Miniprotein binders against q96jn8r1131to1294. Designs and how they scored, part 67

Target 1, 164 residues: q96jn8r1131to1294
Amino acid sequence: TLEFLENHGKNILLSNGNRTATRVASYNQGIVVINQPLVPQLLVQVRIDFLNRQWTSSLVLGVITCAPERLNFPASACALKRAAWLLRGRGVFHNGLKICEKFGPNLDTCPEGTILGLRLDSSGGLHLHVNGVDQGVAVPDVPQPCHALVDLYGQCEQVTIVNP

## First folded at step 7 (miniprotein)

Design c15
Fold by ESMFold2-Fast, scan of step 7:
Structure c15 (fold): chain B 164 residues (1-164), chain A 82 residues (1-82)
Amino acid sequence: as target 1 above (164 residues)
Amino acid sequence: SEEEKRIEELLEKIKELLEEAKRLAEEGDPEKAKELLFEAIELIRELWEIARKLGNEELLILARELLWEAYEILKEVEEKLK
């Protein structure tokens, strides 16, 4: 069973059997990580449940290749300088370095109800899925093991894990 | 095949872009170097996708090597743009 780990950002409250994450304060401190490694063929999906338009940017998702159980999360995923591949807005980032200018839809504009998915292919390529549609390889050659991460940043205050 | 022709085309263009980006980074045009590096990375991503679909392990290794070379040049460019 896929769940969010109990180790998470300070502003997160888990509910619904640890399948729903809510950011209860501010705009940051909202990082959550899936409880199982993202193994090839596993599609991990989250639905955007609630957007607060007070903020201008929105959720970030991606993977980390360090052990998440006791990780001290920074205020935002964008501050991760090691072992991180992130999708933010239209960009793809590796350890804070922008490696792709425009990939997939703009994550800052995805409406409530959008289902975002992460999947590794058999060659270690990280794929983004949007409402069931594979956007292609965002990051080739992700080291394993890796763990799916969602940063409930800015506008995105609630997400729920959903099955394919 | 059409795929073989596309692979050769991609490899030639990727190497050209990486060479030119490296030159521009050294010669004081880091903004242009960054633009060419983003183009190279997009082509490397396409090369990776083709290699994956074909199950071509050698081509996956080559694409990975080109990708990390592009990342290294991009880091140098970003340092110069600070």
Scores: ipSAE 0.150, ipTM 0.585, lowest interface PAE 5.1, mean pLDDT 87

Design c16
Fold by ESMFold2-Fast, scan of step 7:
Structure c16 (fold): chain B 164 residues (1-164), chain A 82 residues (1-82)
Amino acid sequence: as target 1 above (164 residues)
Amino acid sequence: SEEEKRIEELLEKIKELLEEAKRLAEEGDPEKAKELLFEAIELIRELWEIARKLGNEELLILARELLREAYEILKEVEEKLK
């Protein structure tokens, strides 16, 4: 079954059989990665469990194409400089550069209970799903293998992997 | 109103400064991050004063939360500057 890797940001605590990730300090150092490569048609979903509205920004989702098991994670996903494709707010980012201005709903305003999903289509396009609704292709032709990443940044202090 | 417009301007600028300060703190420019944080704190204090004069409880709470975020970022910056 799908789990978060034991290699994660230093402020993360895993529980619930490594299916729940909680950021226990500060606003950053909250990157988690799914334990299996994101292969075409696999839908990886997380539910936002807890938002601390002290912070101005929130959760980031995406994929990385480097091996995550021994990766030294930066403080935030957007600081990744090697082959990262990220959704933050309404933007799509590649290695720290914004490549799309307005895609899907604003991730900084998604409420508790929102289910966010990542899926590769048969052509390697990365899709975002929000509460079961496919938002379309955020990134075409993601290199493989790639790995689904969640950054519990800012407001988002807890997520849980949920089955489709 | 003029006050509503000023509140919107303050919130946009504060958010921009806090986001950039976080980026700089995380990416290794803590001196610049600290400069932006002090600018943000000054604007947050202006927002707090407007909220107080208006008796706007929601805005007072927001100003306090923004200030807490600024200080949390400042803690990271100060750790890196040690």
Scores: ipSAE 0.066, ipTM 0.597, lowest interface PAE 6.8, mean pLDDT 88

Design c17
Fold by ESMFold2-Fast, scan of step 7:
Structure c17 (fold): chain B 164 residues (1-164), chain A 82 residues (1-82)
Amino acid sequence: as target 1 above (164 residues)
Amino acid sequence: SEEEKRIEELLEKIKELLEEAKRLAEEGDPEKAKELLFEAIELIRELWEIARKLGNEELLILARELLYEAYEILKEVEEKLK
C-alpha cells in the first residue's frame, strides 16, 4: 500500500492511515515522500484537497534519488540543489536548474480536486499525469532508485494519495 | 519510414541548436543560448519517446548523451546569467 513516510517536513500532519498529508502552519516545511521507490510503471497519484489562496505559489511534485527515510528536509523542495528533479509552476528543474520553461499545466493554478500523478516508463522517463491524462516525458532519464516527493508549498495545504 | 525521417530531422536540429547555443554562450549572449537549449531539450524529449516506442536501445543511449550535453551547456549559461 502507498503511504507517506513518517519522515516529513515539520509542518506536516499525517492522517487517514498516512495517506493524507496536511500542512498545519505557515507556507513551507511541507515536504512529504512516498513510502516505496518509484519503480517503472508504478503510478503514484495525489489529489489536491485544500487550497489557501492567501499564497500565490502552490505544490511542487518530483523525485529525489537520495534515501528519504532519515533525510533532513529543507524548508522547501526548491532548496534541494542535489539529487532532485522537480515540477514547479510550468517549469521542470534539475538540482535547482530550470531545464524546461513550459511543461504541462501550470501547477500554481490547478484547482481543488485535481489528481496529479508521477510514473516512470520502462526507459526511465518521468511522466506527469493530470486527471488521468499523461502529459508526456518531463525528464527522460531519472536515475534509480528514486522516490516520489510532494511539497505542500504555499496554496496547497492538503493532499491525499488516491489509487489508480 | 516516417519514423526514420523524423529521427533524422530531430538529430539534425538538435545538433544545430547545441552548436549554436555553445557559440552564443561564448560570444556573450547567454539569454539566447538558454532559449536554444530549452528548444533542444524539447526535441530530445521527442527523440526519447520515439526511441522508447521503437524499443531502440542505441537511440535511447544517444538521447541520454545529448540530454547530458545540453545540461552541461545550460549550467555554464546559468552561471554567466548571474
Scores: ipSAE 0.233, ipTM 0.669, lowest interface PAE 4.5, mean pLDDT 88

Design c18
Fold by ESMFold2-Fast, scan of step 7:
Structure c18 (fold): chain B 164 residues (1-164), chain A 82 residues (1-82)
Amino acid sequence: as target 1 above (164 residues)
Amino acid sequence: SEEEKRIEELLEKIKELLEEAKRLAEEGDPEKAKELLFEAIELIRELWEIARKLGNEELLILARELLMEAWEILKEVEEKLK
């Protein structure tokens, strides 16, 4: 069973058997990580439950290659630098560099109810799925092991893990 | 107004749930306390949404304070469940 790890950003509250993550304060300190490594063909999905339009940007999805169990999470996923490959807005980011300009839909505009998924293909390519539709390879050849993360940043205040 | 009545109903229910959750946590029923805290958080979220629609800053502050209180109690409950 997929769950969010007990180790998470300080503004996170886990509920629903650690399958729902809520950011209860501010706009940051909202990183959560899935409890299992992202292995080829495993599809991890989260549903956007609640958006606060007070903020301009929204959630970030991606993978980290460092061990998450005892990590002191920074205020935002972007601070993880070399350890993280991130999907933010319309871009793909690694180590402070935008490595793809226009990939998938704009994550800052996805409405409540949107289901976002991460999957590795058999060649190690990271795929984004949006409402069941594969958007293609965002990052080729992701280093292993890696872990799926969600940064409940800005507008996105709650997500829930959804099974395919 | 109907919105004012709903706000009063939410505030009364939220306070009752938080008080009961605190009591249950202290008396050794952390699983039931956790259940009531999740219910309170859902109601606080509704209160927060009404406050935002009304532009009522005082109510937004109150909703945030209630949410932080619920989170504090939930942290204590989770420690007992370990």
Scores: ipSAE 0.000, ipTM 0.114, lowest interface PAE 18.6, mean pLDDT 82

Design c19
Fold by ESMFold2-Fast, scan of step 7:
Structure c19 (fold): chain B 164 residues (1-164), chain A 82 residues (1-82)
Amino acid sequence: as target 1 above (164 residues)
Amino acid sequence: SEEEKRIEELLEKIKELLEEAKRLAEEGDPEKAKELLFEAIELIRELWEIARKLGNEELLILARELLMEAYEILEEVEEKLK
């Protein structure tokens, strides 16, 4: 069963059997990580439950290859400087460096109810799924093992793990 | 095949974009170099998908190598933009 790890950003509160993450303060300190590594063909999905439009930007999702159980999380996922591949807004980022200007939909404008998914193909390509639709390969060769990460940043204050 | 034609088109364009990005980074405009690198990375992603669907291991290796080269140039460009 997929759950968010107990090790998470300081502003996160887990509920619903650790399947729902809520950011209870500010706009940052909202990183959560899935409890199982992304193995090829595993589709990890989260639903956007609540958006606070006081903030401009929204959630970030992607993968890290560091062991997450005891990781000291920075205030935002984009501050990760080690083995992190992230989707933010329209961009793809590797260790803080933007490596793609436009991939998939703008994550800052996805409405409540949107289901976002991450999956590795058999060749290590990282795919984004939006409402069940595969957007293609965001990153072609992710080292394994890797772990799915969601940063409840800015507008996005709550997500829930959803089965396909 | 249509896939073979597309692969050839992608490889030619990727090479052209990477070479022009290096030139612009050194002689012209690092911001423009960055734009061309992003375009190259998008085409490399397409090449990767075609290779994956065809089960072409040699092409997967080539796509990885091209991606690493693009990242290396992008790191140099980002340093110049500091």
Scores: ipSAE 0.012, ipTM 0.490, lowest interface PAE 8.0, mean pLDDT 87

Design c2
Fold by ESMFold2-Fast, scan of step 7:
Structure c2 (fold): chain B 164 residues (1-164), chain A 82 residues (1-82)
Amino acid sequence: as target 1 above (164 residues)
Amino acid sequence: SEEEKRIEELLEKIKELLEEAKRLAEEGDPEKAKELLFEAIELIRELWRIARKLGNEELLILARELLMEAYEILKEVEEKLK
């Protein structure tokens, strides 16, 4: 069963059997991590449930290659300078360095109901899926083990894990 | 260093494979083009791993660009194989 870890950002409340994450304050401190490693062919999907249009930017998705159970999360995923591959807006970032200008749709403009997925292929390539459509390889070779991360930043105040 | 020599070898071989794959795709051998592209992709993944170990941001960007180029050619090749 896929769930969000109890170790999460300070503004997160978990519900629905730890499958729904809600950011209950501010615009940050909203990082959540899936409870098991992202292994090849496993598709991890989250649905955007609630957007607060008071804010301009929105959620960040990606993977971290460090153990998440005791990690002291920064205020935003953007502050992770080690062991992080992130999709933010239109870009792909490795430890804060932009490695791709435009990949997939702009995550800042995805509406409520959008289902976002992360999957590793057999060669360790990280794929983004949007509403069931594979956007291609965002990162060519992610070290294993790695863990799927969602940062409920800005507009995105609630996500729910959905099964394929 | 061993890493510097390996990077040069990888870059030279990746370039050769991508150019040969383009040529084969244009000349009507998309199956062989696809095999060379898969070989190039594996070498690009090795380049990426070395770049990460060295903390070389320019090489990480280059490896990413090479991978995207390989996948663009692969899409064209797969269309021809339909």
Scores: ipSAE 0.006, ipTM 0.321, lowest interface PAE 9.8, mean pLDDT 85

Design c20
Fold by ESMFold2-Fast, scan of step 7:
Structure c20 (fold): chain B 164 residues (1-164), chain A 82 residues (1-82)
Amino acid sequence: as target 1 above (164 residues)
Amino acid sequence: SEEEKRIEELLEKIKELLEEAKRLAEEGDPEKAKELLFEAIELIRELWEIARKLGNEELLILARELLMEAYEILWEVEEKLK
């Protein structure tokens, strides 16, 4: 079963059998990682449960290629450097650098109830799915093994893992 | 075919953007270099999707190599903008 790892950002509280992550303080320290490697064709999906509009930006999605079980998470996923490929707003980021200006919809404007998915294709390309719609290849040829990561940043205070 | 023409257009424009970005990075206009790199990366992603749909392994490898080259230049540019 897909669950969030017990190793997570310090502002996170896990519930619902580790399938719901809630950020209980501030706007940061909200990184969670899925417990199983993202293998080709596995679609990992999370639903946005709660948005706090006191903040401007929202959640970040992506993959991390280092072992997550004992990783010391930074305050924001964008600080993860070379180990992470991230989707934030409309940008694609690696090593703190914006490597694509416009990809998919703006994640900062996705409403509560939006279901966001990550999937690897057979060639190692990372896909974003939004409400069941494949947005295309965000990152080609992600190193494996990798794990799906969600950063409950800013507006996004709660997400839940959901089945396809 | 229309796809072959689009691939040719993409490759030509990507190469032009990467060459100009390198030149601007070296000559002290890193902000402009960054702008051109973002445009190049967007076109490289289009090339990747066309290659994937066609099952063209040579183009998939080329698109990946072009993307890595763009990242290397972008890294140098970002270091200069600190």
Scores: ipSAE 0.000, ipTM 0.260, lowest interface PAE 12.9, mean pLDDT 83

Design c21
Fold by ESMFold2-Fast, scan of step 7:
Structure c21 (fold): chain B 164 residues (1-164), chain A 82 residues (1-82)
Amino acid sequence: as target 1 above (164 residues)
Amino acid sequence: SEEEKRIEELLEKIKELLEEAKRLAEEGDPEKAKELLFEAIELIRELWEIARKLGNEELLILARELLMEAYEILYEVEEKLK
């Protein structure tokens, strides 16, 4: 069963059998990682449960290609210097470098109830799904194994893993 | 075929954009180089999609190599823009 790893950002509290992540303080220190590698065709989905409009930016979604079980996570996913492919706002980032200006919807404006998904195709392309709709290939060459990551940054204070 | 023509068009355009981006980065126009690199990366995404649908392993390898080249230039450009 899919669940969030016990290793996570310091402001995270896991509940609901480690399927719900809540950021209980501030705006950062909210990185969570799925407990098993993202294998081709597996669709990992999270639902945005709660948004705090005190902040202007929202969640970051993506993958890391390093082992997550013992990582000391930085304050935000965007501070990852290596092995990270991230979707933030409308941008796609590799190790902090913006590699695409506009991809998919603006993640900073997705409302509560939005279901966001990550999937690898058979050729290693990383896809974003929004409410079941495939947005296309965000990153065409993700090394595997890789692990799905959600950064409960800014507005996004709670997400829950959901099945298709 | 139509697919073969599109692949040829993509490869030619990608290579042109990467060469222009390198030149602009070297000659002191890193902001313009960055624009061309974003365009190249979008075309490489399209090339990857075509390769995936065709099951063309050689084309997937080529798309990967072009993407790595684009990232290397982009890292270099970003360093100059600091």
Scores: ipSAE 0.063, ipTM 0.527, lowest interface PAE 6.6, mean pLDDT 86

Design c22
Fold by ESMFold2-Fast, scan of step 7:
Structure c22 (fold): chain B 164 residues (1-164), chain A 82 residues (1-82)
Amino acid sequence: as target 1 above (164 residues)
Amino acid sequence: SEEEKRIEELLEKIKELLEEAKRLAEEGDPEKAKELLFEAIELIRELWEIARKLGNEELLILARELLMEAYEILKEVYEKLK
């Protein structure tokens, strides 16, 4: 079953059988990782449960290619300078460098109830799904194995894993 | 068709932008090269959406390859911006 790993950012509390992640303090230290590698045919989905509009930016999601079980997570996913492909706002980032300015909807403005999904296609392309709609290829060739990551940054204080 | 004409226009513009970005990166304007690459990537994504709607597998492969090429040039541009 899909769950969030017990290795996570220090402001995270896991509940609901490790399927719900809540950031209980501040705006950062909210990285969580899915317990299984993202393999082709696997659609990993999370629902935005709670937004705190006190903060400006919101959640980040993507993949990392390093082993997550004992990783010492930085304060934000955007501080990952190696082995990270991230979607933030409308941008796509590889190891902290912006590689696309406008991809999909603006993640900083997605409302509560939005379901965000990550999927690898048969050619290793990383896709974003929003409320069941494939937004296309964000990254065309992700090294494997890779692991789905969500950063409950800023406004996004709670997400829950949702089955397709 | 209208889609066929748009595909031809997109391919021509994408190739033009990628070539100009490479030239600017080599000749000393990596910031401008970056802007042209971001424009090319947006056009490549439009090409990919048209290909998906048409079920054109050859065009989907081409769009993916163009995206990979754009990303490789962008990586080189970032090295020059250090």
Scores: ipSAE 0.245, ipTM 0.632, lowest interface PAE 4.1, mean pLDDT 87

Design c23
Fold by ESMFold2-Fast, scan of step 7:
Structure c23 (fold): chain B 164 residues (1-164), chain A 82 residues (1-82)
Amino acid sequence: as target 1 above (164 residues)
Amino acid sequence: SEEEKRIEELLEKIKELLEEAKRLAEEGDPEKAEELLFEAIELIRELWEIARKLGNEELLILARELLMEAYEILKEVEEKLK
């Protein structure tokens, strides 16, 4: 069973058997990580449950290649300058550098109820799925082991892990 | 010197303003955070001007780093204010 790790950003509360993450304050300190490494063929999916339109930017999805169980998370995933591949807005970022200008839909505009998925293909390519539709390879050859990360940033105050 | 005292005062105030702006941005008061950031940027530019006049390369580098930090926070704050 997929769950969010109990090590998470300080503004996160986990519920529903650690399958729902809620950011209870501010706009940041909302990083959560899936409890199992993202191995080929594993599809990790989260549903956007609640958006607060007080903020303009929204959730960030991606992978980290460092061990998450004891990691002191920064205020936002954007501050991860090592071991991180992130999807933010329409961009793909590696360690703070934009490596793709436009990939998939704009994550800042996905409505409540959107299901976002991360999957590695057999060649180690990282795929984004949106409402069940594969958007293609965002990042080739992700180093392993890697772990799926969700940053409940800005508008996105709640997500829930959903089964494939 | 009078200039050294001013540099110390500027650095103290700039760091205080940037720390407070980060806290206010985090606590959901982006309007106040923006005000403090504009004040910090003004003081950083004064610091830069003094550094240029003195030919102090270390201080120029520090002023640039502080300015980059301020703009990073400001970008997050401005996105919230849209």
Scores: ipSAE 0.000, ipTM 0.098, lowest interface PAE 18.5, mean pLDDT 82

Design c24
Fold by ESMFold2-Fast, scan of step 7:
Parts: sequence; C-alpha cells; structure tokens
Structure c24 (fold): chain B 164 residues (1-164), chain A 82 residues (1-82)
Amino acid sequence: as target 1 above (164 residues)
Amino acid sequence: SEEEKRIEELLEKIKELLEEAKRLAEEGDPEKAKELLFEAIELIRELWEIARKLGNEELLKLARELLMEAYEILKEVEEKLK
C-alpha cells in the first residue's frame, strides 16, 4: 500500500519495503514522497524514529502539486519555489512565502516516537495530525492532485510510514 | 445562532484586516501589514473550518476568495520587504 517513492533525495536509503526512509549522510538531501496522491480522507502518517541532536532544525512535511516520480529534488524542501505547501518549525509556507507564523507544535522539538500525519478534508483543506490529534487546517484549498512530502532535514534521520 | 454570529464577526474582522493591510503596504509599513495578514489568514482558516462543518459551499467560496486576496497582498508586502 503506502510506500515512499524510489525517486528521493540523494542521501536517502529506503528499507522495510520502502516504508522506512533513512538519511545516511550530512543534514540535507533528504526529501521523500509518498507513492499515492493525497486524496481526501487518506491519512498519511510517519513516525520519527531517530534524531541526531548535532543539528538544530528538524523535519519538514507538507504537499507538492507537481508530479514527483521524476522530480529533481533540491537540497531542502524549503528551496521549492513552485507547487509546494510546507510545515517548518511552527510556520506554514507556500512556495517559500510564509503564510502562517504559528501553527501546531514546533516540529523542530518533536521527540523520537512522535507520529505526524497529513490529511486532506473533503473540501481540500490540509490538516496536520500529531500523535492522532488533528491540529486543524494548516492550508485551506490545496490544489489536487497533490502528494505528501517529508524532508528528513537536520535532526531527523529516520522516519517510518505507520498505519492509522 | 452562535455559529451565525461567529461567521459575521469573522467576516467583518477579516475584511477590516485585509483593507488595513493594503493601506499599510501602500503607505510604507510592510512589517505591520504582514502582521495583519497573518492574523487575517488565521481567521480565514477558522471561517473555512466552520464552512466545511456546515457544508456551506457559498461560505467556502467566500473563504477561498478572501484567502487569495490575502496571499496577493502578502506577496506585494514581501516584495517591499526585500
């Protein structure tokens, strides 16, 4: 069912049937994308498995509306200036433009074991779920089709897709 | 109803914030304009959730229009902030 795409950042190693992504070098080049479009009511969840506290910031997650199968990924998701809605720290970003200052918990401080989820509601609103708790609408009116993206940036060196 | 009253309060405040943000962006206070835009987007998010819960398509359309307006002003503000 749900897997990370074989197309990913160059520092990523996939394992566990492409359900676990590990960043094996540096702090960047760690973008992974889910293999199915994020359709309404599909809850995509990842668990933070390993944090390296040598780095200051941590994972980024969100959606892209371009086709991911052959995309040349930048060093970090934050460099995506087209077709991207991202959650970083406490901010919400659209194509590099900060559109919300404080939303949900600070992603830079989530501990190992945290389960982060993305879901579109029936009207196209993007929701963040943290340990099963809906944080509300981070981004209203996301264009479709869109694809869930996780950037294993900085501290976050491993995530695993988990069932809802 | 309580929800009807909240929708009216949200719409009034959102429109007020967007008009003030436009004015401040034009008059050379882009930092303040940005603060008001973040506040407006937060209220639009709340409006959108209420509309979704009610299945009110007209209100969802209005929330989308307000959001697009907020994003356009925010882009202009960021250009001025360089």
Scores: ipSAE 0.148, ipTM 0.594, lowest interface PAE 5.2, mean pLDDT 86

Design c25
Fold by ESMFold2-Fast, scan of step 7:
Structure c25 (fold): chain B 164 residues (1-164), chain A 82 residues (1-82)
Amino acid sequence: as target 1 above (164 residues)
Amino acid sequence: SEEEKRIEELLEKIKELLEEAKRLAEEGDPEKAKELLFEAIELIRELWEIARKLGNEELLRLARELLMEAYEILKEVEEKLK
């Protein structure tokens, strides 16, 4: 089944059979990666469990195309300058370059209980799902293999993988 | 057909936006160039979805090429905005 990899940011604690990730310190060092490549037809979903509103920005999610098992994670996903396509706030970023100003809802304002999903379509387009609603293609033509990534940044201190 | 007309409209607008963005980037208005590039990328996403729905491999390839061009110009623009 879907789990978070045991290689993760240093402030992360995994629980619930590696299906829940909690950031136990600070506001950063909270990157987690799903244990299976994101292949077409696979919908990976996480639920926002806990928000600490002392911080302004919140979680980031997306995909990386480098092997995650030995990756030395930076303090935040936005510091990834290669092999990364990320959704942060309302922006879409490719290797640190903002490629879209406003896509989907603002991730910095999603409340506790929100379910966020990532899915590849049959043509390699990356889709964001919010509470079961497909927001459309955020990134066309993602290289494969790729891996779903969540950065428990700022407000977001806990997420849990949820099944369809 | 409705979809063929939309594809033609998208391609014309995308190409216009990319040409103008490149001109503005070279002439020293990188902020405006960036706005036009974001518009172009949104239209390219729409083109991608239509191509995918139709199973049109040539149109998907064209959308990829336009996207790569947009990213190249955007990278140049971002460098100037530092």
Scores: ipSAE 0.094, ipTM 0.542, lowest interface PAE 6.0, mean pLDDT 86

Design c26
Fold by ESMFold2-Fast, scan of step 7:
Structure c26 (fold): chain B 164 residues (1-164), chain A 82 residues (1-82)
Amino acid sequence: as target 1 above (164 residues)
Amino acid sequence: SEEEKRIEELLEKIKELLEEAKRLAEEGDPEKAKELLFEAIELIRELWEIARKLGNEELLILARELIMEAYEILKEVEEKLK
């Protein structure tokens, strides 16, 4: 079963059998990682449970290609300068380099109840799913193994892993 | 086929965009180079989807090479925009 790893950002509290992540302080230190590698055809989904609109940016979703169990996470996923492919706002980023200006919906404006998913296709392309709808290939040729990452940044204070 | 024609169109346009972006990056218009690179990356994503649907390994390898080239030029452009 899919769970968030016990290794996470320091402001995270896990509950609901490690399937719900809550950021309990500030706007950062909210990185969580799924406990299994993102293998082709596995759809990992999280639901946005709670948004605090005092902040302007919201969650970041993506993958890392380094082993997450012993990582010392930075304050924000966007500070990862190696082995990271991230979707933030309207952009796609590789190791801090913006590689796409607009992909899918603006993640900063997704409301509570939105279900966001990550999936690798059979060729290693990373897909974003929004409320069950495949947005297409955000990143071709993601190195494997890779691990799904959610950064409960800014507005997004709680997410829960949901089944497809 | 329509699909074969689309692949040829994509490859021609991607290569045109990457060559022009590289030229603009070297000749001092990195902002315009970045715009063309984003366009090229969008087309490479489309090429990847077609290759995947067809199970065309040669085309997947080519799309992989093109995306790597695009990222390298983009990195160079971003350094110049600092």
Scores: ipSAE 0.024, ipTM 0.565, lowest interface PAE 7.1, mean pLDDT 87

Design c27
Fold by ESMFold2-Fast, scan of step 7:
Structure c27 (fold): chain B 164 residues (1-164), chain A 82 residues (1-82)
Amino acid sequence: as target 1 above (164 residues)
Amino acid sequence: SEEEKRIEELLEKIKELLEEAKRLAEEGDPEKAKELLFEAIELIRELYEIARKLGNEELLILARELLMEAYEILKEVEEKLK
């Protein structure tokens, strides 16, 4: 059973059996992490439940390769400068370094109801799924173990874990 | 085959872009170097997908090595742009 970890950004409230994350204040401090490592057979999916369009940017998705259970999260996932591979807007980032300019759809414009997924292939490639459609390999060589991360940044104020 | 020809084209272009980006980074044009590195990374991503489709382990290793090289140059470029 997939759940968000109890260790999360300070503006997060977990509900629905720790399967729904809500950012209750501001635009940041909204990082959540899935409770199980991302392994090749596992597709982790979240649905965008609520967008507040007073903010410009939206959610960030990715993986971290450090242990998340006691991690002191920064205000934003983009501040992670170690052990982080992130999808933000149309870019792919490793430890704050932009490694791809244009990948998949623009995450800043995905509407409410969009289902976003992360999956590792058998060769360690990280894939983004959007509404069930594999966008291809975003990062070709993710170290393991790694953990799926969602940053409820800006517009995105609520997400829920959904089954495939 | 079509795939074999595409792999050859990708490898040639990736190598060319990485060499030129490294040269530009050394000669003081980090903005242009960054542009070429982003292009190289996109091509390396394509190479990785072809390698996966073919089950070609040697090509997967090569794609990973090329990506690491691109990241090293990109890190140097980003430091110069601060």
Scores: ipSAE 0.038, ipTM 0.469, lowest interface PAE 7.4, mean pLDDT 85

